# VH-VL binders against Laminin subunit gamma-3 (Lamc3): the designs that were tried, part 7

Target 1, 177 residues: Laminin subunit gamma-3 (Lamc3), of Mus musculus (Mouse) (q9r0b6r508to684)
Amino acid sequence: HIRSDFRHGAGGWQIRSMGVSKRPLQWSQSGLLLGLRGGEELSAPKKFLGDQRLSYGQPVILTLQVPPGGSPPPIQLRLEGAGLALSLRPSSLPSPQDTRQPRRVQLQFLLQETSEEAESPLPTFHFQRLLSNLTALSIWTSGQGPGHSGQVLLCEVQLTSAWPQRELAPPASWVET

## First folded at step 17 (VH-VL; from s4 with heavy chain Y103F)

Design u1
Fold by ESMFold2 at other seeds, fold request of step 25:
Structure u1 (fold): chain C 177 residues (1-177), chain A 119 residues (1-119), chain B 110 residues (1-110)
Amino acid sequence: as target 1 above (177 residues)
Amino acid sequence: EVQLVESGGGLVQPGGSLRLSCAASGFTVSRYYMNWVRQAPGKGLEWVSFISSGGSTYYASWAKGRFTISRDNSKNTLYLQMNSLRAEDTAVYYCAREGRSWFEAFDIWGQGTLVTVSS
Amino acid sequence: AYDMTQSPSTLSASVGDRVTITCQASQSIGSWLAWYQQKPGKAPKLLIHKASSLESGVPSRFKGSGSGTEFTLTISSLQPDDFATYYCQQYYSFENVDNAFGGGTKVEIK
């Protein structure tokens, strides 16, 4: 697995925006503050990038710390690679918890076509092609500040890898020569 | 054509059980968040339960322990198992699809099935 | 808790009137607010998502506005087909199934 847990710093994560100026992350030993402005994304460091085909069909797992009375905000996981771009929504949600208590929650984004937010006319196998040369992994969340109950922290990001003996061998996609 | 069709409603005595079905056509149920919403006669909409694309389930507090949402992907069908039914569970029960983007809300609804709990 | 409250519960109006329905959230839900229309004997129909984005096929006389905790649905010139009940719904928090829909606003002909 490839992991950032933020106990020793921001782990190479950066705020990305549409402009050339970059705003520094707010972080603590408990995590990164999820209070992004509009147009901003939280961009992953190089260790998450490159050839990540072993993660196809496996989740990216976000671990959040949620204050009492608060809730995880809507989150997109954005991927770029091999000239393609995709956005994902959570596929798996945590077991229900008492929302009146501070809590840790995990959101899972299955790296598979079933988690894509839009059905675009992309070629078959596009997800695996994207993962063969992943050039960006980003977290987008609501541009609203924290609610009345406090702030949500990102405590961990994990990219899960499959065991090497279990790989899909898809047929060739239709291509123009 | 995208369509949701509920069935399994009817008259049941207090303490009884019913299983509602929601057959989906024109899309794959397991690719979406799927929901049950109920409406008592003359009353408003009440979110009952949902199941995420990955199978995670959530319930209204009053339904937890009595109602179970599930799906059968081979039949492309959503279910609501309702146990220990009470008079206040009398309602029209709708199934609804949540749009695939997190920007969307419930974009497709069935026409509902009536559950009446009385003795 | 992300409880939705809605007002008024009922309003009477004539064809051509401007109608405003309000919805409040107990905590900020950003813009993750939907509006539904339900005609008698029918299932609800999504009108507006993300507070202000009209669904395809929804007449332009419907307008959603607001963010945070306060939201409005406005019908600029009420038509006979608009006599229905309208509901708001938060979809910011997946954890809060209870009270996610507002209580509804029945729009009746005067």
Scores: ipSAE 0.699, ipTM 0.842, lowest interface PAE 1.2, mean pLDDT 85
Fold by ESMFold2, fold request of step 25:
Structure u1 (fold): chain C 177 residues (1-177), chain A 119 residues (1-119), chain B 110 residues (1-110)
Amino acid sequence: as target 1 above (177 residues)
Amino acid sequence: EVQLVESGGGLVQPGGSLRLSCAASGFTVSRYYMNWVRQAPGKGLEWVSFISSGGSTYYASWAKGRFTISRDNSKNTLYLQMNSLRAEDTAVYYCAREGRSWFEAFDIWGQGTLVTVSS
Amino acid sequence: AYDMTQSPSTLSASVGDRVTITCQASQSIGSWLAWYQQKPGKAPKLLIHKASSLESGVPSRFKGSGSGTEFTLTISSLQPDDFATYYCQQYYSFENVDNAFGGGTKVEIK
């Protein structure tokens, strides 16, 4: 599995925006603040990129810390690779929890065609082609403003792999060297 | 043509059970969040339950423990199992599709099916 | 909780009038608000999504506005076909099924 948990900083994550200077992420030992402005995305570091075909049919999992009375905001996972782009909606949601307490919740984005938001048909095997050379993985979320009970934190991002650490090195048939 | 058709409504006694069906055509239910919404006679709309594309379920607090949303992807059909029915559950029950993007709201509705809970 | 409050519950108006319906959320829902129209014996019909985006085939006399906690639906020149009940709905929070719809506004002939 490939993971960022933010205990020791922003983990190489950056705000990505069109035509503006990058602004610093707000973080704590509890996570990154989800307070993005319009046009901004939270961009993943290199360890999430490259050949990620082993993650096809597996989820990207976001772990959030939600304050009492608050809610996870709308979130979109955006992927680019091999000349393609996809946007995903959460496929799996957490079991209902007591919203009167601060709580951790997990949103899962299954890396499969059923999670796609686009309606237009794409070429056959397009998802797997995208994952063969993933060039961007980013998180978009609605901004938080006045009238919220508190701030939602991003505590962990995990890219799930079907074959985690099966050998000291990946098999040659799966990794181009 | 995108369409939702509810069925399974009818008369039932208090404490009884009923299963509603919502047959979908023109789209695949497993790619969408699917919903049940009810409307008591002369009253407003009330969100009952939804199921995510991956099968996660949520309910109104008054429905939790009595109602169960489910789907059968091979039949492209959404269900609502209603148990321990009460007089206040009397309503027209609609199924509704939420658009594939979180941005699109409930874009397709069925015609509704009437559930009457009475002796 | 993301409770929706809608006002008025009923309003009387004449053909040609400008009609305004308001909807308020107990916490910010950004722009994740929809408006529906319902005529007697019919299913609801989506008019507006994302607070201000008009659905295809909906007349241009309908306008949605607002963000955060306060939203309005305006009908600029009421037509006979517009006498109906209107509902707002939050779809920001998946955790909050209760009270996601406003109570409705019945628009009646004066």
Scores: ipSAE 0.695, ipTM 0.837, lowest interface PAE 1.1, mean pLDDT 84
Fold by ESMFold2, look of step 19:
Structure u1 (fold): chain C 177 residues (1-177), chain A 119 residues (1-119), chain B 110 residues (1-110)
Amino acid sequence: as target 1 above (177 residues)
Amino acid sequence: EVQLVESGGGLVQPGGSLRLSCAASGFTVSRYYMNWVRQAPGKGLEWVSFISSGGSTYYASWAKGRFTISRDNSKNTLYLQMNSLRAEDTAVYYCAREGRSWFEAFDIWGQGTLVTVSS
Amino acid sequence: AYDMTQSPSTLSASVGDRVTITCQASQSIGSWLAWYQQKPGKAPKLLIHKASSLESGVPSRFKGSGSGTEFTLTISSLQPDDFATYYCQQYYSFENVDNAFGGGTKVEIK
């Protein structure tokens, strides 16, 4: 699994913008502040990038801290790779919780075609091709204006991997069963 | 053609149960957030329940413990199991698809099925 | 809670009139507001999503505006086909199913 938990800094995450905006990330030991402006995304560090084919069919999991009376904003996970781009909506949501309490919320984004938001059809096997050379993984959220009950923090990002079993040994000389 | 068709409504006594079905055609239900919305006669729209693409479920507070949303992907069909029915549950029940992008809201609706709860 | 309040509940108008309907959210919902039209005996029809984006096939006389907590639907020149009931809906919070739709506004012939 590849993870950022922000206990010792912003974990290499940065604000990515369409323009030349160099706003500093607001972070704490409890997480990153989800207060993005229009055209901004939270961009993942290099450890999340490259060949991530083992994560196909597995979730990216976002853990949020939500204040009493608030709610997670709409969130997209945006991926770029192999000259392709796509956006995901959450596939799995947490069990309902008492929203009057501060709480941790996990959103899961299954890295599979069923989680894609509507867009023009991509070439066959496009998701797997994208994951073979992932060049960007970013989080887009609505801004949190003054009408909210409080601030939502991003506490953890996990990229889940289906670890290859040792029984399918890396040496090519073994016969598969 | 994209279409939703509800069925299973009818007359039921208070305390009774009823299972509504919503048959989908022209798209795969498991790729969308799917919803139930009800409307009492002469009244407004009320969001009842939804199921996410991954199968997570949420309910209006008054429906929790009495209503269960589910789907059968092999039949491309959404269900609403309604138990312990009360007179105030009398309504037309619609199923609705949330567009695949979260930006699109409820883009496809069925015709509705009437549930009448009366002694 | 992300409760929607809609006004007026009923509005009488003539063909050609400019009609304005308002919705308020109890907390900011950004632009995550939809408008639906419903005619008697029929299912609701999506008119506007994301506060101001017209659904395909919706006449340009319909205009949505607003963000945050206050939103309006305006019909610039009312047509006979526009006599219907209109509903707003928040779709910002998946946790808050209760009171997500406004109470509705019936637009009827003066």
Scores: ipSAE 0.795, ipTM 0.893, lowest interface PAE 0.7, mean pLDDT 86
Fold by ESMFold2 at other seeds, last read:
Structure u1 (fold): chain C 177 residues (1-177), chain A 119 residues (1-119), chain B 110 residues (1-110)
Amino acid sequence: as target 1 above (177 residues)
Amino acid sequence: EVQLVESGGGLVQPGGSLRLSCAASGFTVSRYYMNWVRQAPGKGLEWVSFISSGGSTYYASWAKGRFTISRDNSKNTLYLQMNSLRAEDTAVYYCAREGRSWFEAFDIWGQGTLVTVSS
Amino acid sequence: AYDMTQSPSTLSASVGDRVTITCQASQSIGSWLAWYQQKPGKAPKLLIHKASSLESGVPSRFKGSGSGTEFTLTISSLQPDDFATYYCQQYYSFENVDNAFGGGTKVEIK
């Protein structure tokens, strides 16, 4: 699995507009602030890129911190690779929670044709071809403004793989659920 | 041709159950968020429930625990199981497709099926 | 909560009138607002998505505007085919199903 959790900075993530970083992110140890301007997106660092075909049929998982009374904003996952571009919407949503409390929320974007936002005639196997040389992985969101109960933070991004590139650390001396 | 056709409505006594079906044609139901919306006689539209493309479900607070949304991908069909029915559940029930993009709202609706809860 | 309220509930107008219907959200929904038209005995029909984007086949006399918490549907010159009930709907928050539709505005012949 490939992961950014933002404990030690922005993790190489950048604000991208027209493919060029325009301004610094606002981050904290609690996460990245989802307050993007029009035309901006959060662009992933190199560790998420390259040959990611083992992630086909697996999710990209976004973990958000949502304030009381608020809601996750609409979010697109945008992928570029092998001369192709795709946009995805969440395939899986968290179990319902009490929205009057602060909460952690996971949105899952299955890396499969069923998650694509636009239906257009593309070559057979286009998704897997895109993943063979992924050149961009980006997050777009509507942002947060006046008239909401607080700010939504991006706390973690995980790219899931069927065969993890890195082995798990040795188990602790005890097991927890 | 994209279509949604609801069925399974009818007259039922209070406390009874019904299962509504929504047969989809012209598209694959599992690629979309699918919804149930109801309208009591002379009243407005109420969003009842939805199921995401990955199978996650959400309900209006008044439906939780009594209604269950589900789908059968092999039959390309959406369902609403309604239990413990009350007179206030009398309504036309529509199924609706949400577009593939979050930019598109409920772009395709069925013609609805009437549920009447009366002794 | 992302509750929608809509006004007026009923509106009487003549052919040719400019008609304006408003919706308010209890919290910002950005531009994630839809407008539907429903004629008696028929299913709702999507007119406008994303606050201002007209659906294919919708006459250009329909116009949606607004963002955040306040939105309007305007019919620039009311036609006989436009006598119907109109609903707004938020689709910003997937967690908040309750009260996602406005109460409706019935547009009647004066």
Scores: ipSAE 0.738, ipTM 0.864, lowest interface PAE 1.0, mean pLDDT 85

Design u1
Fold by ESMFold2 at other seeds, look of step 20:
Structure u1 (fold): chain C 177 residues (1-177), chain A 119 residues (1-119), chain B 110 residues (1-110)
Amino acid sequence: as target 1 above (177 residues)
Amino acid sequence: EVQLVESGGGLVQPGGSLRLSCAASGFTVSRYYMNWVRQAPGKGLEWVSFISSGGSTYYASWAKGRFTISRDNSKNTLYLQMNSLRAEDTAVYYCAREGRSWFEAFDIWGQGTLVTVSS
Amino acid sequence: AYDMTQSPSTLSASVGDRVTITCQASQSIGSWLAWYQQKPGKAPKLLIHKASSLESGVPSRFKGSGSGTEFTLTISSLQPDDFATYYCQQYYSFENVDNAFGGGTKVEIK
């Protein structure tokens, strides 16, 4: 699994716009603020990119913190790779919760054709081709869940893999075994 | 040739049960968010329930615990199981497809099926 | 929490009139508002999505505008086919199914 949880920084995430991002990313140990302006996206760092074919058929999971009285905003996951671009809406939504309370919610974006928003003619196996050289993974949203309750935070992004990824342990700085 | 056709409406006594069906053609229901919307005679539209492409379900507060949305992907059909029916549930029930984009709202509707709850 | 209020409930107009219908949301829904037209005995028909985007085959005399909490549907020159009931609907929040549709506006011949 590849993960950003924002406990120790913005994790390399940036605001991306049509031109260039000049707005500072608002970060806290509780997460990233989802208050994007028109034309802006929250762009993932390099660890989410490259060859991600092991994630085909698996979800990208967003964990949000939603204040009382608010609601998760509409969110698209936008992918670019191998000369292709597509947008996904959530395939799975959280179980219903009491919206009068602060809450954590998870949205799942299944990395399969069933999650694509546009039903356009595309090459055979286009989703797998896109994932073979992923060049952008971005989160677009219409903004915070506005009102009297405060703001929605992005607390975690996880890219799920079909196989357990075996990490090679980094060498100890003073001893190698 | 995209189409939704509801069936299963009729006259039922208070406290009874009824299962509505919505047969889809020209598209695959599991690729879309699917919805039930009702309209009491002479009244406005009321969102009842939806099911996401991945199978997550949501309900209006007055329907929760009495109504169950489901689908059978092998039959390309959406269902609404309605239990403990009351007179105020009398309405035309529509199924509706949510457009593929979050931008596109309910783009395809069925013709509706009438449910009458009366003694 | 994301309740829609629509006005007027009815209006009378003549062919050729400019007609304006309004909806308010109890909290901001951005531009995530749809307009539907319904004729007696028929299913609703989507006219406008995303507040201002016209559906294919809908005449250009229909115009949607607004964002946030206030939205309007305008018919620039009312035609005989436009006598119907119109509904707005929020589709911003998936958590809030209750009161997602406005109460409707019946446009009647004067």
Scores: ipSAE 0.795, ipTM 0.891, lowest interface PAE 0.7, mean pLDDT 86
Fold by ESMFold2 at other seeds, last read:
Order: structure tokens, then sequence, then C-alpha cells
Structure u1 (fold): chain C 177 residues (1-177), chain A 119 residues (1-119), chain B 110 residues (1-110)
């Protein structure tokens, strides 16, 4: 699994904008402030990029901290790679909770064709081709405008792998000693 | 040719049960958030329940515990199991597709099926 | 809670009139508001999504505006086909199914 939990800083995440200079992230021990302006995306660091085909069919999981009376805003996960671009909406939502209480919620974005936000004609195996050379992973959300009851924080981002025990197995070259 | 067709409505006694079906054609149900919306005679629209593309379910507070939304992906069909029916549940029940983008709202509706709960 | 309030409940107008319907959210919903048109015995039809984006095939006399907590649907020159009931709906919060639709506005011929 590849993870950013923001306990020790912004974890290499940056605000990415269309044609404007980067704005610094606001973060706390509880997470990143999820208050983006128009045209802004929260861009993932290098560890989420590259060849991520082992994550095909697995979720990206966002963990949010939601204040009392508030709600998670609409969120898209945006992917670019191998000359392709895709947008995803959450495939799985948390179990219902009392919205009058502060709460943590998890949104899951299954990295599979079933989660795409458009049914545009694309080449066969396009999702896996995109993941073979992922060049951007970004989070877009609506800004927290006037009239909101509080701030929503992004507490964790996890990219799940189909090989959850790969870190436990010794490399093949190790057995040659 | 995208279409939703509800069925399974009818007359039931209070305390009874019905299962509504919503057959989808021209698209794959599991790629979309799917919804049930009801409308009592002479009244407004009321969101009943939805199921996300990944199978997560949400309900109006008055439906929780009595109604169950589900789907059968092999039949491309959405269901609403309604138990412990009351006179107040008398309504036309619509199924509706939410567009795949959060920006698209309920873009496709069925024509509805009438449920009448009467002694 | 993300409760929707819609006004007026009933509106009487003549062909050619400019008609305005308002919808208010109890908390900001950004631009995640839809407008639907419904005629008797028919399913609702989506007119506008994201507060101001007209659906394909919707006449240009329909205009949605607003953001945050207050939204309007305007029909610039009412036509005979426009006598119907109109509903707003928030789709910002997936957690809040209750009261997501406004109460409706029936537009009747004077």
Amino acid sequence: as target 1 above (177 residues)
Amino acid sequence: EVQLVESGGGLVQPGGSLRLSCAASGFTVSRYYMNWVRQAPGKGLEWVSFISSGGSTYYASWAKGRFTISRDNSKNTLYLQMNSLRAEDTAVYYCAREGRSWFEAFDIWGQGTLVTVSS
Amino acid sequence: AYDMTQSPSTLSASVGDRVTITCQASQSIGSWLAWYQQKPGKAPKLLIHKASSLESGVPSRFKGSGSGTEFTLTISSLQPDDFATYYCQQYYSFENVDNAFGGGTKVEIK
C-alpha cells in the first residue's frame, strides 16, 4: 500500500492549478485543509506515480475528518498517464453516521473502468495502460465557500495494491546468496 | 437507447410487503449511482434511497429499517424491498439514474410504478 | 442537514411572461443543485444540473442561476409547454437524503 497520512507534514502533496503559480498547502496534525479554489487540484507526490498496475481493481481510499453539521464535499480523483486522462467518483461510501457529530469518513475510488465518470469510447485496456505510467494523481473538490459550518480535512490517502504481502517476501536475488 | 422500467407495484394491506424492480437497458447499472424517488398523490418528490456504484446504500430516515435497496448486476436490475408498509407509503415509485459524474444529477427516470397501501 | 425550501408553491402566469422560481438550501451546496420539470402522469425530466448547466434539448428560455444557498430558475418567455411543476434538488451531500427535493412549484395558466 502507498500512503500519506499527513502526521509529519504535507507529505509532498501540492496544490496544482491551471496556469497559475502553486499556492502553499495548509495542514495540521489532523490533515490537509480541503478548501480548494476554482481550478485547483491537490496533486500527489512521486511515490503514488509511475507503474501502478498492481493497483488496478483496487481502491484509492481517502480518509476525511468532517465537522459536526458538515458533509464531505463532492470529490473527484483525477488520473493522467500514458497520454490518457480519467476522472473517478467515489465507488464506495462510508456507512451512515450521525451527521451532528464530528466524524471520520472513508471514500473509496475503485481503480477500474466501472468507476469512470464518463462512458467515452476509449481503447481496450485503457485503464491498465494509464496505470502503467501514471504521471499525475490528483484530488479535486468543491471549495468551502461561505455558509459552511466548518472545515473538512483530508487525513489520509492510500493507494491499495493487489500484492499486499509483497513487502514480506524476500527478493529473488536474496535467495541467491 | 437508455431506458428504466419499474414493475412490482400494486395494492397491499398495511403491514404487507412488496418488492419493486427496475430493469435497465442501454447501460450497465453497476457503473452508476441508482436511486428510488417516490411521489405521494398530489404531493412532491421525495428521495427514498440510493446505491452507489460500489454497492454502498443510503436511505431517508423514515425508510431505514423498512426498505432495502439492492441490485442484481447479472440481470442489470435495481430493487426496492419494502416491508411493514403503511398508508403513508402510498405513492408512485420512480427509479432514477444519477449521471456518472457528480455534476450530472438524475438524468434518466423510469415512468414509475404505483404502490397503494390501503385497508 | 441540507434541507431545500422552494417558493412559491403555486404560480399563475400567462404565455409570454417572465417566471422566476426560487430555491434555498439550509447550508451551502456550492453549485450542486438540479432543476426538474414534471407534467401530470409523467416522470420528472432533468432541465438543469450544476445550478446553471442546461441539459441537452432544453430550450434556451430556461436559465438557472445562483450558488451557495440561494438559486433561481427563470423562464424568460413562458410557453404553453412550460405549464408544469418544477422541483429543485440538492446533490451536494450524499449523507443527507431527507428533504433533498424542494416542495415544488406548480406553474399554472392564468
Scores: ipSAE 0.732, ipTM 0.858, lowest interface PAE 1.0, mean pLDDT 85
Fold by ESMFold2 at other seeds, fold request of step 25:
Structure u1 (fold): chain C 177 residues (1-177), chain A 119 residues (1-119), chain B 110 residues (1-110)
Amino acid sequence: as target 1 above (177 residues)
Amino acid sequence: EVQLVESGGGLVQPGGSLRLSCAASGFTVSRYYMNWVRQAPGKGLEWVSFISSGGSTYYASWAKGRFTISRDNSKNTLYLQMNSLRAEDTAVYYCAREGRSWFEAFDIWGQGTLVTVSS
Amino acid sequence: AYDMTQSPSTLSASVGDRVTITCQASQSIGSWLAWYQQKPGKAPKLLIHKASSLESGVPSRFKGSGSGTEFTLTISSLQPDDFATYYCQQYYSFENVDNAFGGGTKVEIK
């Protein structure tokens, strides 16, 4: 699995925007502040990128810290690779919790066509092709504004991988002793 | 043609149980967030429950422990199991699809099925 | 909680009138608000999503506006087909199913 644990810093994540000046990530001991301005995204470091075909059919898992009375904002996972772009909606949500208490919640984004928000047709096998050369993985959230009670933190991002569990037989037909 | 068709409503005694069905056609139910919404006679709309594309479920506080949302992907059908029914549960029950993106709200609704809880 | 309240509950108007319906959220919901129209004996019909985005086939006399906690639906020139009940709905928070719909506004012929 590939993981960012924000307990000890920003983990190589950056705010990406269409604006000229970049705003540094707001970090706390409990995670990254998920209070983005319009046009901003959280962009993942290199370790999440490249050939990620082993993650097809597996989730990206976001762990959030939610303040009392608050709620996770709408979140979109955005992927770019092999000249393609996709956005995903959470496929799995946490078990219900008492919202009057501070809480940790996990949102899961299954890396599969069933999670796409795509509005138009894409080439056959496009998801796997995108994952063969992933060039961006970004998190977009709804702006919260100053009227919200408390703030939501991003505590962990995990990209789940499936490793091969079987290999082809050796080229020789003889059985080893 | 995209359609949702509810069934299974009827008259039931207080304390009884009833299972509503919502048959979907023209789309795959497991690709969408699916919802139950009810409307008591002469009253407004009330969100009852939803199931995410991955199968996670949420309920209104008054429904927790009594109602269970589920789906059968092989039949492309959404269900609402209602137990320990009360007179206040009398309503038309609609199923509704949330669009493919969370930007789209409830874009497709069924015709509704009437549940009457009375002695 | 993300409770929706809607006013007025009933509104009497004539054809050609400008009609305004208001919804209030108990906490900011950004732009994640929908408007529905419902005629007697029929299922609700989505008019507007994301506070201001008109659904295909909905007449341009309908306009949604607002963000955060206050939202309006405006019908610029009321037509006979517009006499119905209108509901707003928050879809910002998946954790808060209770009171997600406003109480409704019945628009009646004067």
Scores: ipSAE 0.696, ipTM 0.841, lowest interface PAE 1.1, mean pLDDT 84
Fold by ESMFold2 at other seeds, fold request of step 18:
Structure u1 (fold): chain C 177 residues (1-177), chain A 119 residues (1-119), chain B 110 residues (1-110)
Amino acid sequence: as target 1 above (177 residues)
Amino acid sequence: EVQLVESGGGLVQPGGSLRLSCAASGFTVSRYYMNWVRQAPGKGLEWVSFISSGGSTYYASWAKGRFTISRDNSKNTLYLQMNSLRAEDTAVYYCAREGRSWFEAFDIWGQGTLVTVSS
Amino acid sequence: AYDMTQSPSTLSASVGDRVTITCQASQSIGSWLAWYQQKPGKAPKLLIHKASSLESGVPSRFKGSGSGTEFTLTISSLQPDDFATYYCQQYYSFENVDNAFGGGTKVEIK
């Protein structure tokens, strides 16, 4: 599994916007604030990218902290890879909980065609091809503003794999010439 | 070509049970969020229950414990099991498809099936 | 709680009138608001999703607007086919099935 839990910072996650300079994301030891402005996405660090074909048919799991009286906002998982782009909707939702209490909830995005938001067909095996060279994984959500009961935090992102990846020491990659 | 057809409505006594069916054609139910919505005679629309593409279920508070949403993917059919029926459950029951995106709403509706709870 | 309220309950109008229906959410739902039209004995028909996006085949005289907690459906020039009941519906929160639809607005011939 590949995981960001945000205990020691933003974990390499960044706010990405269309052609505009990045804005620093808001972080706490409990998670990332999901208060995105229009046109913004949370962009995953490199450890989520590359060849992720072993995650086909497995979920990306988002763990949220939801305040009393609030609700998870609409969330879209966006993937880019191998020249393709996809947007996903949650396939699995948490069991019902008392919404008057603070709570942690999980949304699952099955990395499979059944989670795709577009109705238009893509080439056969397009999802697996995209995962063969994943170049972006990002989270879009509606903003939280006036009228919300409180702030929703992103506490964990997990990319699930059917088989464990081998642990390798990364090479020193700062030398280019 | 895309169609939803409800069936299984009828007259029942208070405390009785009914099982509603919603047969889908032209699309695969397990790829969509599917919903039950009811409308009492002369009244407004009321969201009853839904099932996510992955099988997660949610209910209105008044339905929980009495109603069960389910689906049979091999028959491409959505169900609503209704138990312990009361007079206030008298309504037309619609099934509705939610679009694949969270940006979309209930784009396909059946014509409904009438449930009458009367002694 | 993401409760929807809708006003007016009934509205009398003539062909050619501008009609405005208001829907309010108890908490912000962003733009996750749908509008439906229903004629007697018929299933509801989706008119607008995401507060302002018209469904295919819906006449351009229908306009949805608003975000957050207050939303409007406007019919710029009422036509005979527009006499019906209209409902708003939040689909922001999957946890809140109760009171997701507004109470409805019946648009009647004056």
Scores: ipSAE 0.739, ipTM 0.862, lowest interface PAE 1.0, mean pLDDT 85

